# Ledger of designs, part 263: VHH binders against p49116

Target 1, 238 residues: p49116
Amino acid sequence: EGPLLSDTHVTFKLTMPSPMPEYLNVHYICESASRLLFLSMHWARSIPAFQALGQDCNTSLVRACWNELFTLGLAQCAQVMSLSTILAAIVNHLQNSIQEDKLSGDRIKQVMEHIWKLQEFCNSMAKLDIDGYEYAYLKAIVLFSPDHPGLTSTSQIEKFQEKAQMELQDYVQKTYSEDTYRLARILVRLPALRLMSSNITEELFFTGLIGNVSIDSIIPYILKMETAEYNGQITGAS
Below, E stands for the ipSAE of ESMFold2; O stands for the ipSAE of OpenDDE; V2 stands for 0.75 times the mean of E and O plus 0.25 times the DockQ between their complexes.

## First folded at step 15 (VHH)

Design n20 (framework vhh_7qbe_3; at its last look DockQ between E and O 0.81; V2 from the best seeds 0.00; counts 0 for: pae O 4.4 > 2)
Fold by OpenDDE, look of step 15:
Structure n20 (fold): chain B 238 residues (1-238), chain A 119 residues (1-119)
Amino acid sequence: as target 1 above (238 residues)
Amino acid sequence: QLQLVESGGGLVQAGGSLRLSCTASGFDYAMGWFRQGPGKEREFVASISRSSSYTYYADSVKGRFTISRDNAKNTLYLQMNSLKSEDTAVYYCAADQYGRYRSPNYDYWGKGTRVTVSS
């Protein structure tokens, strides 16, 4: 059997909405996030192993891990997105809600902690100088996680995850031969993804664009969306 | 499209030193130096990660060349010490979004600067 990932899966180019507003409004943030989400989902879709799982299984898989994939995407595209600025803008927008007493103190704390965790995660990844290949394999490892509840074909998913891990190991060994502990350092970052709430992520990045529609509910649609249609959707939403 | 402009090339005597610079219109990339000598294929010289945490060198230049970067100035450097005639080449600055370091398929390339080492 061939490799899980090819060079085509390493490319992960996010195109930001244009023009960038002087003030980062909710629409810009949501559109940016949506583009990243679509890119992430279509990336997953482009993997033959993902297709091999079947539509029901692969959809369930993405539903389970979309937040982690999205977060890895944020980290990978942090500079292109000006993520720090986006997060700051999000915080500023939240201040209005805070001032209006729309959120409980506990909720505010929770949301702020989530933003902090996102920023820290992305910063940690930047400090590690994670490259495009490593991101691709990390996303694959996250995608093919067999430990989510309700999944079918868990043995096959596990096999694909192992393959991703092995390929990452081989890559790191080859590329970073002088850094014997790099693989471990990289993999140790993955648990942080599981500490992040998908609900809060959804609220922060997608509220205002999708409305009351959950990311969970639109994932099947995104996965079936053609590239041309995708491009049309993102431009039409502007 | 990222623009890369090399400078600092010239004629130097064997055993001498030279410092190359590369200015980039953007600097959110892994950066590297390549060189192409007369009648030779382009070869990897050195690369540096975005944060400068990682540097890589060709065996032929290890211990003699130092790659560094100033992100605030969008400038990549190559300090070349103990130069040899074999180091004579056109040196190219390159940027890679995906950190492929030694790979010859970097995303962006400069026009190059010529380094000639005389015996």
Scores: ipSAE 0.026, ipTM 0.560, lowest interface PAE 4.4, mean pLDDT 89
Fold by ESMFold2, look of step 15:
Structure n20 (fold): chain B 238 residues (1-238), chain A 119 residues (1-119)
Amino acid sequence: as target 1 above (238 residues)
Amino acid sequence: QLQLVESGGGLVQAGGSLRLSCTASGFDYAMGWFRQGPGKEREFVASISRSSSYTYYADSVKGRFTISRDNAKNTLYLQMNSLKSEDTAVYYCAADQYGRYRSPNYDYWGKGTRVTVSS
């Protein structure tokens, strides 16, 4: 049986709207996040094991895990995106909202806690020097999670997750042979992804600072798009 | 795109030492040194992870060369000791966004710096 992922699945090139503005704005943040979302879904759809599960199972998997895939994408692309600058700008806007008494204190606290958890996750991944192969396998482990509610074909999904885990283990052992704890350090970062709120991610990156949008509602349409349409959305050319 | 500028090459007697530097316009990459000798293919020399936690060396240079980086200065180094005539080559700085430490498929390359080792 062939490998779960090939070298084409390791490549994960995010192209930012150019040039980066000196003062970040909602349009730039939303465009950048949209490119990452479409890149992540294009990535998932390109995996033969994902294709083999069928369209209805594909939709269910991505609905269950899109925020985890997106968050891994944020960590992988944090420098290209200037994510720390984006998050600092969001924090400043929230502080201005407090000063102007425009938002409830409870909502602002909730959003600030989420931003802190996201920053800590991204920093921990950078500290570990997670490479492109490791990100690809971590995304596959997250994608092929059999324990989300409402999934069918869970036995086959579990087999694909096991295969991703085995291939990650083999890769880490070969590449980082003198660091016997590396696999364990990487894997213990995954539970933090389940604690990230998709609703707050939507508010931070897709509807402005505090608004709401439902990404899971548009997932079936995103997954049915032709490859040329994906490329247009990923680059913003269309 | 990313700009990589090597320096520190020159003429050195066998058994001598030389330190190469590479300044980058951005530094969130795995970094490496490669070389191409006269009439030879480009070959891997050494690489280092973004945090410096992991280093890799070609067998031909292990124990003689040391790769290091200073992320505050966006500078990569190669300390070359016990130089041999076989080390004569153009040395290239390279950067990779995916962490392909030993592969020649790095994303960005410098123009190279010449090292000549005489006997």
Scores: ipSAE 0.413, ipTM 0.760, lowest interface PAE 3.2, mean pLDDT 86
ESMFold2 (binder alone), look of step 15: mean pLDDT 83; pTM 0.850

Design n21 (framework vhh_7qbe_3; at its last look DockQ between E and O 0.48; V2 from the best seeds 0.00; counts 0 for: pae O 2.6 > 2)
Fold by OpenDDE, look of step 15:
Structure n21 (fold): chain B 238 residues (1-238), chain A 119 residues (1-119)
Amino acid sequence: as target 1 above (238 residues)
Amino acid sequence: QLQLVESGGGLVQAGGSLRLSCTASGNDYAMGWFRQGPGKEREFVASISRSSSYTYYADSVKGRFTISRDNAKNTLYLQMNSLKSEDTAVYYCAADQYGRYRSPNFDYWGKGTRVTVSS
């Protein structure tokens, strides 16, 4: 068998909506997030091993890990997205809701903690100087996680995850040969992804655009979307 | 999208030193130097990670060249010491988003600055 990932899977280029508004409004944030989500899903789809699992299984995988993939995408595209500014804008929008007494104190705390965790994760990844190859492999490791409930073909998924891990190891050893513990430092960041709520992520980034529709429910449609159609939407929106 | 502007090139005697600079319109990239000598293919010289935590050098320049960056100034540097005639080339600043470090296919390229080492 060939490698799990190729050089084509390293490219992860997010195109932001244009023009940027004077104030980062909910629509801009949601559009930006949607583009990242689509890019992340289509990245997964571009992996032959992902296709080999079949439509039902690979859809289930993405449903289970979309938040983690999205978060890794945020980290990877943090500067392009001006993530800190986006998060600040989100906080500002939340303040309006707070003033209107729409959220409980506990909920406010949860949301703010989530934003903090997200920022810290992205900062930690930036501090580690994670490169595009490493991000690709980390996303693959997250994608091919066999430990989600309700998955089929768990043995095959596990094999793909192992392959991703091995390829990452080989890459790190080759590229960062003088940094013996880099692999470990990178991998220990992954647990932080599991601490983040998909529901809160969805609320923060997507509620203004999709309303009451869940990311879970639209994932099958995203995965079936043609790349040309996606690209057309991106270019047409610019 | 990213603009890269090299400077600091010129004529230098063998054994001499020269410092190249590259001003970038952004600093969220792995940065690198490449060079193309007369009649030669473009070749990797050095690269540096975003936070400067990692640096890489071609074997031909290792121990003589030092790559560094000032992110506050969006500037990449190449300190070249003990220059040889073989170092004569157009030096290009490059930026990469994907950590390909030694790949000739960086995302962004400057126009280059000429370095001539005389015997």
Scores: ipSAE 0.213, ipTM 0.669, lowest interface PAE 2.6, mean pLDDT 90
Fold by ESMFold2, look of step 15:
Structure n21 (fold): chain B 238 residues (1-238), chain A 119 residues (1-119)
Amino acid sequence: as target 1 above (238 residues)
Amino acid sequence: QLQLVESGGGLVQAGGSLRLSCTASGNDYAMGWFRQGPGKEREFVASISRSSSYTYYADSVKGRFTISRDNAKNTLYLQMNSLKSEDTAVYYCAADQYGRYRSPNFDYWGKGTRVTVSS
């Protein structure tokens, strides 16, 4: 019974569609988000503990937490993605929709509130300077959450989450030994992930990709993909 | 591949000051300064997180050196005050690809800039 994660699980390199258009469009945003989603799913399924739970449990876990993993990925990759620029473009589009009366005021309010929460979350993670090892353990804690309804093998999931928590604690204490409260500051950021709406994330980032089917419905197919097909989706090549 | 170019080294009298700069080809890294004196192993001097929220200093330079960065210019600085002859070294700019300002091993290195502190 070795460590939950190895150094191979720390590498999380997002490659953006090139070149970035001078004026952002739905296709660029959707392609960028798709690459992050596939990178996140490939990361999750490469973890031996995840594989040990079996395919039906894997699907249930990812359906429950994909938005949290995606949001952590957005925070981790915010600079390479130019996320602030993407969100500003989305806000501008929403303002135009208000002026043209294309969306209900209630929906626009919900979407704007979600954008504000996402910006706050990403800014808080940046100010804490969360490192790549810490992100890997935070994603593991989120992935192996036994709290989601309908899960099987919750005892084993809980053991894996505890292992991720212990490894994060040991890592932070060893690496940042003079900052005895760093773990607590990091963990206090996690509850904000539960406030992120999967439906609004789909609207913001995935509208042009999946023909208005939910990401929840395609997760079983994403998890079954061959590694070569994943690499094509992650890089946009195929 | 991240490129790091140091500048600002030179000859300074003991008790004097010098500011080193490091121009980088990107800024999404934790960064630091190391130095290697004549016949000595390379040693840590100071580091700074990506956002500048966190800094860390070797005990030998605390209170005398200040690390800072300007991410808009992709530039790292080391302000060196109250210089001693023991500070004579080649100073290297370094970066950690995982964003660890307390990295045990930095991944990218500059070629160094020479600082000589005369008695």
Scores: ipSAE 0.748, ipTM 0.895, lowest interface PAE 0.8, mean pLDDT 88
ESMFold2 (binder alone), look of step 15: mean pLDDT 85; pTM 0.873

Design n22 (framework vhh_7qbe_3; at its last look DockQ between E and O 0.89; V2 from the best seeds 0.76)
Fold by ESMFold2, look of step 15:
Structure n22 (fold): chain B 238 residues (1-238), chain A 119 residues (1-119)
Amino acid sequence: as target 1 above (238 residues)
Amino acid sequence: QLQLVESGGGLVQAGGSLRLSCTASGNDYAMGWFRQGPGKEREFVASISRSSSYTNYADSVKGRFTISRDNAKNTLYLQMNSLKSEDTAVYYCAADQYGRYRSPNYDYWGKGTRVTVSS
């Protein structure tokens, strides 16, 4: 058949809540992250190969990979989000929590390690000048991962992943023809996404908006939303 | 919408040098320079990735022109050395929204700055 992704799947434009407050707060961070999450889910839902897997498989697949998609989204949108400023504010809050004895030392170490890994991942992607087409293919590779426990249709998911890998290879070789090692440098960044904990991502970015509900548990509802409602969540128009 | 404003054009002697600037309203774009000579079609001159890690030059300007950028100032530059009469053109700043330094189609364009090279 035709290509896995078309040019319409490359557009990935995050709109930030306005105005940005002088001092970052939980509501601004959570709204910003929620917009990115919904943008990422909208992107996945728009892919014909994803649609072809059916609603139950879609839900299982996104539950398995949402944090990797979100992390790729953070890297892609790091500048428009002012992600370094957000992460600095979170670090400052964590340091205050240590001073006030509000979290265990073990948890603080886990969270700080996660922040460091996230920052290193985003920096490495920026240094490689990963473009919008490459991000789209990388997201497709992580979306169609057959390795997650509990997935059905693993063979079809694997075929879609192989197609995403082939299309990325063709794109990189055509666009970056003088850089014969670019594909390899890009692909070796993907294992770092497995170091990202969905539990910690929720704690860092989502606790103010989702309350006592995990993102894993709300994914079926996000995927079933009507398009108008979906767009409202991406822009915060609710 | 991204805004691009070129400056630094003017009259220069053959063999001379000139530096063009393009001030942008943002820096999260791959950028390039194009030119259109009298009675000619617009042609590619040079392009640069967001972090400056990748550059591309038209064969006609390789070794003479250098593209660079200062992302803290949202400014793109084109250093033009060893200028020839064939370099006479209106020079345009352009940006690719997807960050491709070898873009087949640029999304944002400046209004241009004129460079005239006298023999």
Scores: ipSAE 0.665, ipTM 0.864, lowest interface PAE 1.2, mean pLDDT 88
Fold by OpenDDE, look of step 15:
Structure n22 (fold): chain B 238 residues (1-238), chain A 119 residues (1-119)
Amino acid sequence: as target 1 above (238 residues)
Amino acid sequence: QLQLVESGGGLVQAGGSLRLSCTASGNDYAMGWFRQGPGKEREFVASISRSSSYTNYADSVKGRFTISRDNAKNTLYLQMNSLKSEDTAVYYCAADQYGRYRSPNYDYWGKGTRVTVSS
């Protein structure tokens, strides 16, 4: 079998809504997040190994790891998204909710901690100077995780994850030969993704867009969406 | 998409120093310097990762040139010390969209700035 990922899978270009408003409203944030989510899921869909798992299995897989993929996407696209500004805007919006006593103290803490974790994760990835190839492989490793409950074809998923890991190892060894421990340093960041709540992520980035609909419920629809439809939405929104 | 503008070139005596700058319209790229001397092919000079954690140099400039960047200013630098006549060239700024400090192919290029080293 050929490699899990090709150069075509390394490209990950997020197009932001234009123009960027002076005040980042909930709509802008949700639209930006939606674009990233679509991009992330369509990236997964573009991987032959992902397709080989079948629709039911690959849908379940994305449902299990969408938050992790999204978070990696945030990290990778942090500059183009002006993520720090977005997060600051989210905090400001939350402050309004706090003043209106819409959230419990415990919930406020949870949300703020989540935002902090997101920022720290993205900062850590920037500090590590993760490149586009490494991001692609990391996303693949996260995507092809066999340890989620309810998955079918776990043996095959594991095989694909191993391939991703091996290809990443080969890439890092070749590209960063002077940094012997880079691979390990990169991989130890992955556990941080599992500590982040998908529910809180959904509330922070998507509440204004999907209302009472969960990301979990729309994933099958997104995965079936044609690329042309996606591009049309981007063009229409810009 | 990315705009790159080099500056700082000029005439300098052998043994002298010069600092080149490249202003970019963005900072989310690995960047590098190339040069093309008279009658020569374009050649790699130096590269730097997005966060400056990694740098790479051509053997011919190691120990003499230093590549650096200021992401807050969206600017790439090349400090050239102990300049030699063979360093005479048009120097080009380049950027890799994948953030590879060892890029096999850069996607964006500046128009170049001329450096002339007189003996």
Scores: ipSAE 0.762, ipTM 0.890, lowest interface PAE 0.5, mean pLDDT 92
ESMFold2 (binder alone), look of step 15: mean pLDDT 83; pTM 0.862

Design n3 (framework vhh_7qbe_3; at its last look DockQ between E and O 0.95; V2 from the best seeds 0.81)
Fold by ESMFold2, look of step 15:
Structure n3 (fold): chain B 238 residues (1-238), chain A 119 residues (1-119)
Amino acid sequence: as target 1 above (238 residues)
Amino acid sequence: QLQLVESGGGLVQAGGSLRLSCTASGNDYAMAWFRQGPGKEREFVASISRSSSYTYYADSVKGRFTISRDNAKNTLYLQMNSLKSEDTAVYYCAADQYGRYKSPNYDYWGKGTRVTVSS
């Protein structure tokens, strides 16, 4: 009945694997991405409105939107992750795969276009200087999307999304009162998230994960984890 | 915690100029300058976004002060021109952990650098 998000939902601190390797490698990239994924899932699970929807609805929502939440997380944490360096290393690896005929040229072009779109999204968010409160509300708008097929409780999900939109609007107007168009400029960035492919995200950031299990298939287990287990996954501690 | 170290303060005549610097241990923050004059409460001077795309100034310094940053050097600057006796204060560097260039509350503060404007 109170605000959708509290100040505890605004803090989004990504801790990078230590020590940082001399040269980036697939293990470092996958560990870094895994930490961001678990941080994003922990964030979603901590929201009272999300908890109120029930376990089946929660699983369906996260399966539908995990890639969008992950992409917002990449944009928010791009500096601390050195994301531009990670993407450059991935591009170099893909170009070597062409040289060695390890992947089809069509797939590589598709993946390169996806990387370019991801870089442009992250750059546009950085140029707007999206703040931590704005990111929290944008993630909530993405999380509580009633438009995904197969959802139950869509009326309640829509009410939560509208509440996130209202809180973002109120926040932007109060904080950035001189910038009449800031809300519109921010919201126009969101459609690009639906164009991001979860399969390509898995290929870029989650290759070498133990087993060939897709992120979609492990979502129910991630959402059921105890807080201590989450912290171990987020920090990489055993 | 983020470390902020100001420098560049000193004595300057009215009408003169001075440039303050603030070296930070990181650059992923929205940053600001505040000041506290004798017998006054600390007041906002200027702020700048993470990317430098946005700046904001107190009315009392508009047109005279310019905030800027060099993210490669993790350094924030305040160029102060046409200085007045009213600008005499300890100037503080501040950072907002949530990246708000118009923040209602700043989380990290330097120890300050003194600026004295003599007439």
Scores: ipSAE 0.669, ipTM 0.866, lowest interface PAE 1.2, mean pLDDT 87
Fold by OpenDDE, look of step 15:
Structure n3 (fold): chain B 238 residues (1-238), chain A 119 residues (1-119)
Amino acid sequence: as target 1 above (238 residues)
Amino acid sequence: QLQLVESGGGLVQAGGSLRLSCTASGNDYAMAWFRQGPGKEREFVASISRSSSYTYYADSVKGRFTISRDNAKNTLYLQMNSLKSEDTAVYYCAADQYGRYKSPNYDYWGKGTRVTVSS
């Protein structure tokens, strides 16, 4: 068998909506997030092993891990997205909701903690200077996680995850040979992804655009979307 | 698409110091310095990760050169101390789009700045 990932899977280029508004409004944030989500999903779809699992299984995988993939995408694209600015804008919008007494104190706390965790995660990844190859493998490890409930073909999924892990190990050893603990430092960041609520992520980044439709429900449609169609939408929106 | 412009080169006496700068049109890249001496192949000098958390040096410049960056200014620096005649070269700034400070092949290159160390 060939490698799980190839060089074509390393490129992860997010195109932001243009022009950037003077004030980051909900629409801009949601559009940016949607583009990242689409990019992440189509990245997954581009992996032969992902396709080999079949439509039902690979859809289930993405449903289970979309938040983690999205979060890794945020970390990876934090600079181009101006993530700190986006998060600040989100907080500002949230404050308006608070003033309108639309949220309970407990909910506000949960949301703020989520934003904090997200920022900390992204900062930690930046500090580690995770490169594009490492991100690709980390996303693969997250994608091919067999421990989500309700999955079929768990043995095959596990195999792919192991392959991703091995390839990451080989890459790190080859590229950063002097840093013997780099792999470990990178991998220990993954548990933080499981601490983040998909529901809160959805609310923060997608509520203004999707409304009452869940990311879970649209994932099958995203995965069936043609790459050309996706690219056309991005270019057309520019 | 990334533009890199080196500056700071010049004539310096052996044992002297010089600071090179490289202005980039962006800062989301792992950056590196290379040099090409007369009649020599281009060689790696130093690299630095995006957040400056990691640096890497060629053995020939370890302890003498320091690579640093100011992301707010989109500028890469190379502080060169205890310069030797062997350090005479055109120095190039380079960037890796994947964020690899130990990149096997950098994607973007400046035009270079000449450093001449006199005996």
Scores: ipSAE 0.851, ipTM 0.930, lowest interface PAE 0.5, mean pLDDT 92
ESMFold2 (binder alone), look of step 15: mean pLDDT 85; pTM 0.870

Design n4 (framework vhh_7qbe_3; at its last look DockQ between E and O 0.93; V2 from the best seeds 0.78)
Fold by ESMFold2, look of step 15:
Structure n4 (fold): chain B 238 residues (1-238), chain A 119 residues (1-119)
Amino acid sequence: as target 1 above (238 residues)
Amino acid sequence: QLQLVESGGGLVQAGGSLRLSCTASGQDYAMGWFRQGPGKEREFVASISRSSSYTYYADSVKGRFTISRDNAKNTLYLQMNSLKSEDTAVYYCAADQYGRYKSPNYDYWGKGTRVTVSS
């Protein structure tokens, strides 16, 4: 009935662990990535349309799209996260692993290709100067994807995705009326998200978080997380 | 808590040039210049996107003013050429927290720098 997103859903403030260590390490990277993941999941939870679909559907949707939401979050927060520095540190570590014969050459090539695609995606989003409102709508389009197997309520999910698309169109045309092709330029960036592997994202950013379990397994708990615990993960403990 | 500090204002004769600077305490903002003339309301002058890929100008300054930025120095510039007496104003640097280079409402403002164009 009302708008899918309101101005309160545009706020997406990531707070980094303090202080940043002299040398980046797995603990800092994993804590930083965890904060972004929690922020992304709780952003999704805050949307009335998402809430209306029910807990089982919420979990299924987020399991299907968490890596795409996370990747959009990386692009949106790349500067505050110092993402380029994090990726450079990971690349240096991988190059040392080749020299020491610790990892398969095929696996390292796969991971390096993923890093390159991630850097290209983030750079393309920065060059387009995607704003906070546009990111919010893009995340909603990705969240309400009806095409994943096993989903219930797919007709309602499709309606919500169409509403997100309409609201993005209206926003772009009113805000950036001089750039007739801006909506098209933004939307053609979305297919690149399907090139991002959940498995490799876990390896790059989450190796210290949960040991041997996958992000897919912890999503129901993140979605149910109390506000106080959520704020502690995002704002950092004093 | 972004801090914006303008500089470069002063007195200049009509037809002259002046460059304004604005130093920001942070980066990654869409930024702009506004001005307020004597007895007038504050008005938009120019804006620039975070990456500098997009610029926008008020009709009254098109072709005479150029907005630019140096993100390594966190500094915004306004090059003002062919100045007119109508350009006399306090010039303000502003930033949008959501990254909109065409923003209806900027969130952070400097204290302003005075530009006086004598006839």
Scores: ipSAE 0.611, ipTM 0.839, lowest interface PAE 1.3, mean pLDDT 86
Fold by OpenDDE, look of step 15:
Structure n4 (fold): chain B 238 residues (1-238), chain A 119 residues (1-119)
Amino acid sequence: as target 1 above (238 residues)
Amino acid sequence: QLQLVESGGGLVQAGGSLRLSCTASGQDYAMGWFRQGPGKEREFVASISRSSSYTYYADSVKGRFTISRDNAKNTLYLQMNSLKSEDTAVYYCAADQYGRYKSPNYDYWGKGTRVTVSS
């Protein structure tokens, strides 16, 4: 068998909506997030091993891990997205809701903590200077996680995850040979992804655009979307 | 598409110091310095990660050269101390699009700045 990932899977270029508004509004945030989500899903789809799982299985897999993939995408694209500015804007919008007494104190706390965790995660990844290859492998490890409930073909998924892990190890050893603990430092960041609520992520980044439709429900459609169609939408929106 | 512009080169006496700068037209790149001496192949000098958390040096310049960056200014620096005649070269700034401070192949290159160390 060939490698799980190839050089084509390393490129992860997010195109932001243009022009950037003077004030980051909900629409801009949601559009940016949607583009990242689509990019992340189509990245997954581009992996032969992902395709080999079949439509039902790979859809279930993405449903289970989309938040983690999205979060890794945020970390990876934090600079181009101006993530700190986006998060600040989200907080500002949230404050308006608070003033309108639309949220309970507990909910506000949960949301703010989520934003904090997200920022900390992204900062930690930036500090580690995770490169594009490492991100690709980390996303693969997250994608091919067999420990989600309701998955079929768990043995095959596990195999792919192991392959991703091994390839990451080989890459790190080759590229950063002087840093013998880099792999470990990178991998220990993954548990933080499981602490983040997909529901809160959805609310923060997608509520203004999707409304009452869940990310879970649209994932099958995203995965079936043609790459050309996706690219056309991005270019057309520019 | 990324443009890199080196500056700071010149004539310096052996044992002297010089600081090179490289201005980048974009952000979020791992960056490095290379040099090409007379009649020699281009060689690695130093590299730095995006956040400056990691640096890497060629053995020939360890302890003498310091690579740093100011991301707010999109500028890469190379502080060169205790310069030797062997350090005479055109120095090039380079950037890696994947953020690899130990890149096997940098994607973008400057035009270079000449450093001449006289005995």
Scores: ipSAE 0.850, ipTM 0.930, lowest interface PAE 0.5, mean pLDDT 92
ESMFold2 (binder alone), look of step 15: mean pLDDT 82; pTM 0.849

